# VHH binders against Isthmin-1 (ism1): the designs that were tried, part 19

Target 1, 164 residues: Isthmin-1 (ism1), of Danio rerio (Zebrafish) (Brachydanio rerio) (q5ege1r286to449)
Amino acid sequence: LFGVDTDSCERWMNCKSEFLKKYMSKVATDLPSCPCFYPTEVAYSTADVHDANTKRNFRWKDASGPKEKLEIYKPTARYCIRSMLTLESTTLAAQHCCYDDSMKLITRGKGAGTPNLISTEFSADLHYKVDILPWIICKGDWSRYNHARPPNNGQKCAENPQDE
Short names: E, the ipSAE of ESMFold2; O, the ipSAE of OpenDDE; V2, 0.75 times the mean of E and O plus 0.25 times the DockQ between their complexes.

## First folded at step 7 (VHH; framework vhh_brivekimig_d4)

Design v19 (from v11 with Y59W; at its last look DockQ between E and O 0.72; V2 from the best seeds 0.00; counts 0 for: pae E 2.8 > 2)
Fold by ESMFold2, look of step 7:
Structure v19 (fold): chain B 164 residues (1-164), chain A 122 residues (1-122)
Amino acid sequence: as target 1 above (164 residues)
Amino acid sequence: EVQLVESGGGVVQPGGSLRLSCAASGFTFSSYAMSWVRQAPGKGPEWVSAISESGGYTWYADSVKGRFTISRDNSKNTLYLQMNSLRPEDTALYYCAKDLSEFFYDEEFDYSSQGTLVTVSS
């Protein structure tokens, strides 16, 4: 019988693209873990941070400027950073990490960063279509979005915000 | 009216080389990342390579990395794919693409262009 209509956000969350599944798996191994504290050097230039899990150094840049629209996309975040593409990058992705007023990594909730499958350095248009439009389709429901794009806490930073 | 016209395909021996071209019109070419996609007989489309708007960043599928080189000439609105060390499994119809977001999410790939056929056989 009738009832085949489905939520556009649910359709996005359950995407079965073989390419996407392979790409996301490669991204998970290619990207650094988020530093547990905002590296304040990025306020002036970039920061070189060693990632223990991949045993590689990654450069990070600030991602807190007006074009990021944190008040909309990451409303409890005060600062954010993105990993930079380098000659050693094997995907187009960038790690994205967000921090509270105390400069501590937000590990969950509406202010937590989520990996960008397409770095803004590669293509702002493609980043918008691949990473931002799904958030809009999900009507800003960060919990559904984060289920499909889990915030990184590979360094096992302290839970933030606290439960309760 | 957006148009993409591929050329440069043909029949080559294994180990041979081909250079594909894609002529673009109807949009600001230099404002978009571009990609090559291929489709082998009986298979779905495969994202082969991508290049950023300025050409400063490139990406390759594992199956072609080290053998294929993507490039662009923004003054000529042209995208290129240099294919070296060709193998029978590279046999496919090759397309250039402007909007690859559909490919990420199981949307129908836009086959509005003609494509160019590459056949690698002994």
Scores: ipSAE 0.384, ipTM 0.705, lowest interface PAE 2.8, mean pLDDT 85
Fold by OpenDDE, look of step 7:
Structure v19 (fold): chain B 164 residues (1-164), chain A 122 residues (1-122)
Amino acid sequence: as target 1 above (164 residues)
Amino acid sequence: EVQLVESGGGVVQPGGSLRLSCAASGFTFSSYAMSWVRQAPGKGPEWVSAISESGGYTWYADSVKGRFTISRDNSKNTLYLQMNSLRPEDTALYYCAKDLSEFFYDEEFDYSSQGTLVTVSS
C-alpha cells in the first residue's frame, strides 16, 4: 500500500485511520496477556492457559517454525507462540509472544512479539499485509515498529532483556 | 485482472431478508479470505463480515451479528451474504472485497467493483 520510500515507515506509524484506532482498542480487550514462560506443551500440540486479566481461557499454538523466519523478524527469540481465535473474539487479532533460550518472555526489543492484528488462522495473506509488510516498510526498525505495536506484558513479567 | 461482481441487492421492508452473491474471477479465489464491506449514505465504509480462505473462520461486525451469515463456495468462486432481520440502518451499497488492508492504513477503500444496493424501508 505504501510506496517504498524513506518516509513510508513514518506514514505507517502516523496512520490516522479511525477504523484502526477502534480496532486497536478492541484488540487490547480481546487478546490474552503473554505468559511469562513458554508453555512447553505447545511444542507438541496446543496449550490451554487461563488469562487472569480477561478471566478467560485461551489456547496457544507454537509459532517457532521455519516459516516464521524468526532469524529475520525476531532475531533474539528462540520460541514464539500465538493465541488462537475464539468465538468470543470481536477482532481477528492474535497475541504474539516470543521467548529467549531460557523460555522467558521477551518484553522489549527486537525479539519481542507484538500483537498480530490479523491472525494467521484467518488469513496468511492479510496477516502479511497488515502485520509483516509494515515491518518491511520500516526496514526492520524494530524500535519504530514496536512503538506502533507495543509488545504485551500484561502479566508484568520480568523485564527482558534489561539492556534493550 | 481481478473482478468482483456483486448481486442480490434490492428493496425490502424491515425484518425482511436478502441474499447477496459475489462472483470472483481473475485470481485464485480459494487462496484468499473474503469480506463484505458496506457504505451507507453519508457514512464511511464499514467492514461487515469476513470469511477465511477455507471458510473455517468467520467474523461479523457487532452491528450484524446474529442476523448476517457469510459463506463461500470455492468451487464456484462465489461469496455469499445471507442477511436476515434487515433494518433501515442496513441500507447501503454492499461490496465484495478481496483485500481489506486499506482499513488498517490511511487509504480509502477500493471501490473498483460496482457493489449491490440494499435498501431497507417501510
Scores: ipSAE 0.886, ipTM 0.940, lowest interface PAE 0.5, mean pLDDT 94
ESMFold2 (binder alone), look of step 7: mean pLDDT 79; pTM 0.793

Design v20 (from v11 with S101T; at its last look DockQ between E and O 0.70; V2 from the best seeds 0.00; counts 0 for: unsure alone 64.97 < 65)
Fold by OpenDDE, look of step 7:
Structure v20 (fold): chain B 164 residues (1-164), chain A 122 residues (1-122)
Amino acid sequence: as target 1 above (164 residues)
Amino acid sequence: EVQLVESGGGVVQPGGSLRLSCAASGFTFSSYAMSWVRQAPGKGPEWVSAISESGGYTYYADSVKGRFTISRDNSKNTLYLQMNSLRPEDTALYYCAKDLTEFFYDEEFDYSSQGTLVTVSS
């Protein structure tokens, strides 16, 4: 993919792939909005949540486990969740939401979840290459990463943190 | 060395059917999601379909939904694409792919495999 050059992050941010543009447009309509609070039932199984924006029910799964390496990728997040793929899904994407110790949605900053263009349910390998590798290429610069992959706040949850 | 060998292409009339196969070797087939990509004359590559590692999830481009079915046999290291209700616009060289990062980045698709030609014409 991209080299280890200092401008590799900028090249990723400025990607002009027509497929990517169309795909991200579909992702925007395909994915549920992040709940304002961590659905605690995901700690034990999955949570079924109605999404008012899409008028569809979505299942959410906890994504806070050690394999997620939140201490690295989402250092201020205590909990994270991902939406699960459905038969109605038109993309392979998954919404990714992260929450603080008070189980409030992180809407901005280095701890905020961002849409995964490839759900881990489909392919961990492709998810890594498409969603995680760019973060690494950007040297963990969450500001640049989030510019290309804005966190979701479709439910207009309170800004968190306020000073980020 | 990763090797992907496509087969099953041919000439069919509109409304006809074909079944493509892809024989994979040189990597742990069952550990990777697999895809079909096609390139029509004068057009760029199109991501046609994808299937997860276990086969539990599938993806289809809008252009082929309801007509194409992707499947895999991990015991045979083989990927399949059942193409029904074929249309002239389905005419293309079809490739199987292990990695599709090119679609998400400003990179050209890797045409390292030969592909299999599908021609739909009356």
Scores: ipSAE 0.873, ipTM 0.935, lowest interface PAE 0.5, mean pLDDT 95
Fold by ESMFold2, look of step 7:
Structure v20 (fold): chain B 164 residues (1-164), chain A 122 residues (1-122)
Amino acid sequence: as target 1 above (164 residues)
Amino acid sequence: EVQLVESGGGVVQPGGSLRLSCAASGFTFSSYAMSWVRQAPGKGPEWVSAISESGGYTYYADSVKGRFTISRDNSKNTLYLQMNSLRPEDTALYYCAKDLTEFFYDEEFDYSSQGTLVTVSS
C-alpha cells in the first residue's frame, strides 16, 4: 500500500544529469580557490583576493552570521566566507570556505566549506532548495554531501584537521 | 493556482529578433528567481537564462550569451527574453519557470504551460 520507488537523497547523490555535470565542471573552473587563512577584513568589509588558477580577482564576504547556522551545517567551523558574484561569472555559484578558531582553512570533515551551486546573492530561495535541502534530505550526512560537493583546497593549504 | 503564460514566439529568418513575454500569476512574482527553459524537437529541456528576484543578477547558457537578454518587471509580474541574432539551433518551444531545481535533482521539467514556439528558418 505504501510503496516507495524513489529515494530523494539517493536521487540527488546519483544525479547523472548532463546539465549538472557540465554545470559542476564550469563551477570548478570558474570559482576561486579558498584562501588558506581567513581574511580578517571580511568581518568589517569585503576582501579582494587574487586567485592564481583562474587568473582573476575575487571579492569575498563574511558568511559566519547567525543565519548561516554553522553549529548545524559546519559544526567545527568558527568562520566562513563566500565569494561574490562578478560580471565575469559564468555560473550562479559561490565558493564557500570555512575556518577553524585559529583562522586556518578546514580542508576536510564536517566543518569544511562546500561550494554553493547557487549563490545567496542570486537567490536565497534557490540556494536553499539546491544547496541546503539536499543536506537535509540526506539527514545531515556530511561525508556523502562532501563527496558530491568536495571542499575546495586548490591552493594546497595544509591539511586541516591533520591526521592524528 | 500558479499560472505562467508565454507569448511572443513566431517564425523568423536567421539573424532576426524576437521578444518573448511571460505573464505570471498565482504567486508572489517578486519573491522568486525566474528562468527561461527551451526544448528543441527530440531533445531534453535546456536552461537558457535566469534572473534574480530583483533583476540584479542574470545567468545565460553559453549557447545564447551575448545574443539573449533576460529581464523582468516586478510591478507587472512579467518576465521577458529579448532574443537577437537568432540561429536555426534556437528553434524550440520556450517556457518560463519559477523553479529550476529539477535540473539539479535530475527530475523531469514541469511543463505546466503551453510555451511559445520560436522557429528560425530560411
Scores: ipSAE 0.547, ipTM 0.807, lowest interface PAE 1.9, mean pLDDT 86
ESMFold2 (binder alone), look of step 7: mean pLDDT 78; pTM 0.792

Design v21 (from v11 with E108P; at its last look DockQ between E and O 0.74; V2 from the best seeds 0.00; counts 0 for: unsure alone 64.99 < 65)
Fold by ESMFold2, look of step 7:
Structure v21 (fold): chain B 164 residues (1-164), chain A 122 residues (1-122)
Amino acid sequence: as target 1 above (164 residues)
Amino acid sequence: EVQLVESGGGVVQPGGSLRLSCAASGFTFSSYAMSWVRQAPGKGPEWVSAISESGGYTYYADSVKGRFTISRDNSKNTLYLQMNSLRPEDTALYYCAKDLSEFFYDEPFDYSSQGTLVTVSS
């Protein structure tokens, strides 16, 4: 007889990998902050956006498709973008930002984007295992997920939604 | 059954070069990102480098960036690591790996091969 299944989400949140801790630190330092408004040119191509904090330009691509938006678990997100990998990238990560119907950055809660530790440009399979699977095993509990993978608001965009 | 066989290790002087190879079989090589992992004496495994399925994107640990170059030949199911400007601290057993995800979880590295020994000493 099988016993009660353990909480896989809790095990993921309590991961003690020294590699992951170091990698997350690099990700937090090297990724651009999310633009406060959806850069509309990404709907047709890619956009170069200046990041004031790092003083670098980053290229962004639309990420509004179902797999990148995680529609089951981000129901209020209308648009999303992700930063693109370059030869200068020091991690395999991509910033991931999601926006409401008014094209304003969602800064917290169910619809907020969170950094992808592995960009889909590098490996869709590894991205799934590292970024998507934890969201699924946590059953879309954004409050638990966001403790491990906080949404970016480095530009101090207006709180959205305000009622959290 | 997945098999990875490393070769090309040896003893070299500081500043020297070596080229490691990893022959892969038992899976569709071109469908997976691949990595090099090393384990130095007295240390745990270190993720050294990774390369995407097509070879279009690469990753390097800070300790080797600018000195090591990862590449792959999908027609030969072979992964490579060109190591230049070698230093004593590069001394380690080097392994290739099919799945990097265990580094993102608190799980032991899955050694499936003997690795290839690189010793950098005069």
Scores: ipSAE 0.591, ipTM 0.818, lowest interface PAE 1.6, mean pLDDT 84
Fold by OpenDDE, look of step 7:
Structure v21 (fold): chain B 164 residues (1-164), chain A 122 residues (1-122)
Amino acid sequence: as target 1 above (164 residues)
Amino acid sequence: EVQLVESGGGVVQPGGSLRLSCAASGFTFSSYAMSWVRQAPGKGPEWVSAISESGGYTYYADSVKGRFTISRDNSKNTLYLQMNSLRPEDTALYYCAKDLSEFFYDEPFDYSSQGTLVTVSS
């Protein structure tokens, strides 16, 4: 992976991997849109939600536990959820959505969830290397990270927060 | 030291089958997702297939879906790739891999293992 230096984040942001380009395209069509509100069912088990954009049902699980380290990676997020892999999945990606104290989707800023190119269901190790390590390399610069990994708002939820 | 040793390659006719194996050592095999990568002559490496740590999830490149099956035996520290309905375009050197992060970055694939050659020809 990229060395730890001042321009490593920029190198990651400007990655020209052909595989990544194609993979990102598939991820865009493969993943469900973020619900506008935290599906409270995930607090107890999983939530089954119909995604209008893909016309498919997706299962979501809570991703707010201590292992997620939201206080570090998603400050201002109270809840986060992650879509589960299905037999129809064409990638190993998982949608990642985060919500504020009012259980409203965070659509932008440092608290916004961003698509995981590698679901933790598949590999925690690879997820770390592909999704988390770049955040670290960018020294937690959410603006640059989100530029490369835009938060999802496929449901056209209200902008949140309004100022960021 | 991580060691991956591929085997099972050979020469087959189109439509034939092969079963590749990868013997892993030097790390806790069951704790890592594993993948197969291939490199055809004149082409870059291609991520062929992957299997999750638990074996519950699999991934296949579009080029091999429906024809290849990845599996693992954690008790034997072995990864497998069953290849059916082989085509000439499947001709390549096949590698098993523990880390595939290179595909997501501008970094070359680590060909630290020898690979096993699969040749599909009439």
Scores: ipSAE 0.876, ipTM 0.936, lowest interface PAE 0.5, mean pLDDT 95
ESMFold2 (binder alone), look of step 7: mean pLDDT 79; pTM 0.795

Design v22 (from v11 with L100M; at its last look DockQ between E and O 0.94; V2 from the best seeds 0.00; counts 0 for: unsure alone 63.9 < 65)
Fold by OpenDDE, look of step 8:
Structure v22 (fold): chain B 164 residues (1-164), chain A 122 residues (1-122)
Amino acid sequence: as target 1 above (164 residues)
Amino acid sequence: EVQLVESGGGVVQPGGSLRLSCAASGFTFSSYAMSWVRQAPGKGPEWVSAISESGGYTYYADSVKGRFTISRDNSKNTLYLQMNSLRPEDTALYYCAKDMSEFFYDEEFDYSSQGTLVTVSS
C-alpha cells in the first residue's frame, strides 16, 4: 500500500556480517544458561553456578544497579545478572538474565535479558555500541530486538510472563 | 585527532616471530579497549585480538590463539602484538584499532591507519 523505507532497526536486524554470524554461533555455545531463579548470593558478592548444558561452572554478578537503567531497558525486571568472563571463554560475550519481583526468570517480553555480545568487563564502550545502541536504534522495540537477540531459557524454566 | 601508527612488520619464514607495535595519540589511550585487525590479500578484515583498557581481559581469534599475544603499555600509549609460530596464512596488513563495532554491523572497517605488512613465506 504505502512505501515504507527500511529503518535502521531493520538494517541492524538483517545484518549480514559474516563475522557476526560466526560470532553468534560461538556465543550460543560459549555462554551459560540462565538460572530459573535469581541467585541471591549476587546481592552481596558473586555466585558460582554449575551449568548443566555446558558442563562448566560460571560466575555471575548482579546487574541491577542504577547504571543498568532497568527502568528504561528492562521495565518489568526487578533483578538482572550477567555471567562473568572465564579463561575458557572463546568470545567476549556475557549472558544476561532478568527476573521479576518473585525472582523468577523472565523468559520473554520487554523485561527479558538477552545475551550481551560484549561483556561490560571487557569494554563498557564497546558493550554500549554493540548491545545497547541497537536497542536505541530500534526505539525500544523489544520485539524486534529480541528477534535478533533471543532471550535465553536453556534451563527450560517456566514461561514468564504467561500472558505475553 | 586520533592517530594510530603501526610498526614492526616484515618478512619472515614460517615458524618465525615478529612483534608489532602501535603508537597511539589523540585520545586517552588507557580508557579504551584496543584491537589488532588484519587483512590478507583477497580477503576481508579479520579481528585478530583485543585487550581491555587495563589489560585484564584479552581476546584472540581461533586462527591465532596460542601463537599470538596482545599486550599494552598505557604509560607509553602503545599496543603490542607478539606473533610466534607464524604461518603463511598470517600474511596480511595488520592494523591497530580503537573501535571494533564495525564487525558487528554491516559497516566497513575503518582503515584510517596505514597498517604494517607482515609477510610469511619460505
Scores: ipSAE 0.890, ipTM 0.943, lowest interface PAE 0.5, mean pLDDT 95
Fold by ESMFold2, look of step 8:
Order: sequence, then C-alpha cells, then structure tokens
Structure v22 (fold): chain B 164 residues (1-164), chain A 122 residues (1-122)
Amino acid sequence: as target 1 above (164 residues)
Amino acid sequence: EVQLVESGGGVVQPGGSLRLSCAASGFTFSSYAMSWVRQAPGKGPEWVSAISESGGYTYYADSVKGRFTISRDNSKNTLYLQMNSLRPEDTALYYCAKDMSEFFYDEEFDYSSQGTLVTVSS
C-alpha cells in the first residue's frame, strides 16, 4: 500500500506526457513574474501590476484565505496572490506567489508559491486534481514538488530565505 | 450512469464549417468544466478545447484557436463546438469529456462514448 503511494509520486514527477511538456513551456512564457513585495491593495480588492518582462499588465487577487490552507500547503507563508485569467491568456494557468510576515516574496523552500497549471477561476476541481493532488500523493514533500513546479523569481528578487 | 452523446459530425470540404453537439445526462452538467478531445488516425488524443462550469472561461489548443468556438447551454445539458475554416488535419473522431486531468498524468484517456466523426476532404 505505502509502496503504491511512493510509486505514485515518482510516477507524477517522471510524467512523460508530451502534452504536459508543451503546456508547461507555454505557461512559463504566458505568466507574469511574481512581484517582489506583496501588493497590499489585494487585501481589499484586486491589484493591477505591470509585468516588465512580458510588457503586459496583469490583475492579481489575494490567495491567503482559510480555503487555501496555507498552514498545510505553504507553511511559513503569511500571504499569497494569484494572477487572474485574461482574454489574452493562452493557457488556463495562474501565477502563484507567497510572501512572509514582512511581505517579501518567498523565493524558495516550503513557503514559496508555485505556478498553478489550472487557475481556480477556470475550475476548482480541475485545479485540485492537477495542482493539489500531486502534493498530497507526494506526502507533502515540498522539495520534490518544487522541483517539478519551480517557484517563480523572474524579477530576481532578493533570495528569501537566505539560509536555505 | 454518466452518458455523453456526440453528434453533428460529417464530411466537409476544406474551408467548411460544422457544429458538434454533446448531450449530457446522469450528472449535474452545470457543476463541471467540459472539454472536446479528438483523435486523428495514427495519433494520440488531443485536448482541443475546454469551457468552465458557467461558460465564462475557455481554452483552445493552438491548432484550432481562432477557428473553433466552444460553448455550453446548461439549461439543456448540452456542450457545443463550432468548427470554422476546417482543414484536412482536423479530420478526427471527436469526443466530449467531463474530466481532463488525465492529460496531466501518464494515464490513457478514458473514452466513455462513441464520438462523432469529422472528415475534411475534397
């Protein structure tokens, strides 16, 4: 039984789907880079943020509420945000960024945000199956999960935490 | 028992149009994102398009973007695919699907219906 759980994580990490490889490549070019500091406007509304790398404006929404279960999925994160889908989106993905108590981007480790391949705006159920379930079948091993879904630091924010 | 029944396929010349329909029963249609999948001769399944529960968000594969339009009518439990500017490479068996997570894993696509055949030829 427990061997099946380990095999499922290895199977997910080593997925050979040509669709997934192409989709993830497109996600990497479609999504904005994470802001280096939590945009406090999202605490009461959404925030428009210009993304210098893609030369496009993106709208961001808070992703810190109780339904996110940050204490389980992103320990050490105090705040998170997700980018919102637009008519210009070429994937169903959302950028996901998490921040510490000082509102600084967490760039690595167990609290770092990771791109969602399926935005919760499109389908909460598909998001769960594609983005959350793999974390669960890997038994919360954030190091393995982040290897497959690297945290974004395209704006080259200061490393945080520094002593990882 | 979940049932998905596709219709509207046929033979059409390049540049032509077709509208596919998918009648759904045995589940709460409005609670699920829905997709169109196609399988061309000698190819694996391709995720063509998807639409959110309310219809507010859509996805299209690069191969069909700008030519195909997905839509749904939740009051009639029906999914649609409007196919314009058809090309020979669009020739395939088309299926509607309720769960697309298989494309994100090393799993075979579970065909739950017969599909509807679209042939684009002179």
Scores: ipSAE 0.690, ipTM 0.861, lowest interface PAE 1.1, mean pLDDT 88
ESMFold2, look of step 7: ipSAE 0.634; ipTM 0.834
ESMFold2 (binder alone), look of step 7: mean pLDDT 78; pTM 0.784
OpenDDE, look of step 7: ipSAE 0.887; ipTM 0.944
ESMFold2 (binder alone), look of step 8: mean pLDDT 78; pTM 0.786

## First folded at step 8 (VHH; framework vhh_brivekimig_d4)

Design w01 (from v22 with S35N A50S; at its last look DockQ between E and O 0.95; V2 from the best seeds 0.00; counts 0 for: pae E 2.6 > 2)
Fold by ESMFold2, look of step 8:
Structure w01 (fold): chain B 164 residues (1-164), chain A 122 residues (1-122)
Amino acid sequence: as target 1 above (164 residues)
Amino acid sequence: EVQLVESGGGVVQPGGSLRLSCAASGFTFSSYAMNWVRQAPGKGPEWVSSISESGGYTYYADSVKGRFTISRDNSKNTLYLQMNSLRPEDTALYYCAKDMSEFFYDEEFDYSSQGTLVTVSS
C-alpha cells in the first residue's frame, strides 16, 4: 500500500463505518424529497411543504445567502433551501436542494444540492467536519462527492441539466 | 487542554435511574454541541445522545429514546444525562464528548477521560 500517497478523497469515499451506514439509512427515511421548484415563500420567511413520499409536512428555509458560498460549493446554483429540524427528526440531518436561474431543481452535476448529514441548525462545527471537509478533501470534485452523497430527486423531477 | 470529567455512575437494578454529569473545561463549552457515548465490555463505542450548542435541539439513539434525557447548563459548563428505566444492556462506561465526527469516519474514539461506569444488575 502507498500510505503517504493514498488519495484522501478515495479513503473518505471508501469509509465503511457501521455508524455511518446505519445513520445514512435513517437519513434516507427521515428527510423529505426536494421540491421540483424553488418555493418562493422562502425568500421572505420559511415554507411549509407537504412531502408525498413520507406523508409528512416539512418546513424549509432559504440557503442561498453569502455565507453559503454558492459560487464555490454549488457553482451553477442560483437558489438553495434546507429542511428544518423538527421533533419528528430521527437524525441530525437536513435535506439540501439547489435550483437554477429558472427556479427548477438541479438534479445532477456541480450545482446539485446534497443532503447535509448534520444540519447547520444543530452544529456549525460538526456540519463543517462531516459535510464540508470531505468536499474540500475531494478538491471540489462534484462527481466523487455526489457518489457518496447523491443529490435527492425522490419526486422524480425533470432531469436538470438536460443532456447536451 | 480540553478536559471532560464524568461522574454519577453506579450500580442499579433494572428499572432504576441514574443521573450522569460531565464537567467541561479548556474550551468554550457553549460553542459546541455535546455528546454522550458509551462502551459496553467487549464492544466498540456507541453514540447515545447529542445536544446542540444552545440546548435547543436534542437527539437520541433508538435504544435509549424515551428513557434518557440529555441536558446542559452553559453557565456551569456542565452536561447531563438523566437515565430512567435502566436495562441490563445499558451497562457500559459512559463518556461525554465534544466531537462525534469520529463515528462518521471509522476512526478510533479518543478516550481522553476516564468515563463513569454504569452497571445494571439483574
Scores: ipSAE 0.416, ipTM 0.742, lowest interface PAE 2.6, mean pLDDT 86
Fold by OpenDDE, look of step 8:
Structure w01 (fold): chain B 164 residues (1-164), chain A 122 residues (1-122)
Amino acid sequence: as target 1 above (164 residues)
Amino acid sequence: EVQLVESGGGVVQPGGSLRLSCAASGFTFSSYAMNWVRQAPGKGPEWVSSISESGGYTYYADSVKGRFTISRDNSKNTLYLQMNSLRPEDTALYYCAKDMSEFFYDEEFDYSSQGTLVTVSS
């Protein structure tokens, strides 16, 4: 009598697509870990960083510009970066990392970056549909979103913020 | 109205080659990544390949990687799929698609075109 329908966010976040499952498995092995500190080189160009987990070098690009709308999507983040696609990439994904005013990785909470299943280098439109639209559908509920798209802390950086 | 018209399908023997084309109209072709999707008899749609708007990035399903090549000519509003070393399991109706987001969701693939049939058999 008092049943509550699963909202669109839950339906989306609990989607069981075989393609998505396989894709996300590849993403987990394909993407670099987030650096514990914002690589300041990206403010001027790009940064090349060796990833110990994958044993490969990755190039990072700043993702803090106005188009990123950090005030909306990552309200506690001061800086964000994305990994760039390479010829060795097995997916179209990009790692997304965000940092506080002290340039420390945000590892959890509403300001934490989460892997982009579609790099903006490939398609801004598809990126929006696959990575941004779910956030909108969830009405900015970062907790549910992050459950499906966990922030990366592959380098075992200090938890930030501490009170989360 | 968005229109996608595939062509180039046919019957080939295993190991053979085909080149598919997709003529696009009704939208700014060069502003969108494009995709090939196929559907084999009795199976659901399978993503095959994608290419970025400029052609700078290409992506392939593991099942076709090394055998298929996606390309585009934005001056002609045309998408291509060169298929080499064809196998019986490549038999399917091949569709040109403006979007592939449906694969990331548990949603039905939008068949906005008739597709072109590729049959690989001895």
Scores: ipSAE 0.810, ipTM 0.903, lowest interface PAE 0.6, mean pLDDT 94
ESMFold2 (binder alone), look of step 8: mean pLDDT 80; pTM 0.803

Design w02 (from v22 with A50S; at its last look DockQ between E and O 0.53; V2 from the best seeds 0.72)
Fold by ESMFold2, look of step 8:
Structure w02 (fold): chain B 164 residues (1-164), chain A 122 residues (1-122)
Amino acid sequence: as target 1 above (164 residues)
Amino acid sequence: EVQLVESGGGVVQPGGSLRLSCAASGFTFSSYAMSWVRQAPGKGPEWVSSISESGGYTYYADSVKGRFTISRDNSKNTLYLQMNSLRPEDTALYYCAKDMSEFFYDEEFDYSSQGTLVTVSS
């Protein structure tokens, strides 16, 4: 999509695609807020968590395995989860949340999760092109990536890490 | 090389039905998830529906859920969209897509096909 220099990252950050704009607004309505604490049930199966903002229940799956490459993409995260697609979904997106050693939601910084516009459940290849390639084009600069794809904290969880 | 040819559009009254087809060639159709995208007059494109490689999973935008059904026949390299209970706001050019990623980041996406026009008028 983009080259590998800073100009390509800035162009991605400032993209004016009407498709993207419409899709992202629907994603904001479709996805749950991240739980403030890692739901430990996901280590064994899936967890069904009520989302107060949308008044819906969502099922979550662990996203901490080796295919996630957390050492590269979320280096301060210990655990991550993704919301699962269902027949009730109205986008192809998945919420993505990451947690520190204390199982507290990381709300900012290099370990914070960001929404996947394309769930890996639908297509790993499309997820790579839509969600991962921009990170690569921005040379792994999490601050610019997160500016364009803000980590979710709709439940207003305690800021983590705290301001210094 | 990759070719997608949409057909089945036309003029229909509100509440009517149409069945769109997309003939695919130049790639291994059964290896790709497929999507329908539409563009209403004077508006940007929007996602309508997607289907997994095998056809086992289908997904719909809220505006069409319950009225539209996406399907595929991998033996015929064909994608379908059954549109029921059509409304005037469904009026658009409909395109099938092998790879939706370009719609996300191309501000002026150039369609590789002509699409098929659906007009729903009272």
Scores: ipSAE 0.709, ipTM 0.866, lowest interface PAE 1.3, mean pLDDT 88
Fold by OpenDDE, look of step 8:
Structure w02 (fold): chain B 164 residues (1-164), chain A 122 residues (1-122)
Amino acid sequence: as target 1 above (164 residues)
Amino acid sequence: EVQLVESGGGVVQPGGSLRLSCAASGFTFSSYAMSWVRQAPGKGPEWVSSISESGGYTYYADSVKGRFTISRDNSKNTLYLQMNSLRPEDTALYYCAKDMSEFFYDEEFDYSSQGTLVTVSS
């Protein structure tokens, strides 16, 4: 009865861009699944991990540094990682996975990583505009953000946390 | 003021080649990924190719992969698109873009430049 203004977050969530739709489909097949546990090698270098779903090897790098501002964007995450671009990549995307203090994948909630449509390796600026700005527009509402950008659990890791 | 000026378009036969250039000014060119976008008659804008700030990463739309090559010269503030094996469906206005984020939103593409016309016909 009373009109409700559609906020910018809702507009973003309900974007009907054909490019985005096709791009998201490609991202779904292009990116590796999140490892169930934090690959500790990334703390010193990079980690090479075989992805059973895509049947390809992917390289991962740590994404837990201060520039990532996990205290803001992933407040319950202790560690995060991103997949690196490869020559076989069909998109500019990177998988983003976050882990708790026990190095277990966070599969849902405000601490869960979500696919980056633009890898920081390609462009930090474009990554900000495409992946971070929507989070800001949604005022940190992870529920709405995650609806549009679902966390990956392709390895069927245990749900974490259990109470969310 | 950001300025992007495309050049190099023209009329070619199928199978022909063209090399587009984009002269950039008004911003730190080397600090931004750059893209080519095209718009065919009666169609919306289509992303063609993108290149990272240093040129270390290049990516292409499936429709042009293997035929087009994007490159840049940061010392000249210039973006390039080498187009080989041109097809009639490549006919379009080609635009140089500082940003391609518009494709990820339900927003209109910012045509801040005039573009350069590429016509592929027998």
Scores: ipSAE 0.849, ipTM 0.922, lowest interface PAE 0.5, mean pLDDT 94
ESMFold2 (binder alone), look of step 8: mean pLDDT 78; pTM 0.790

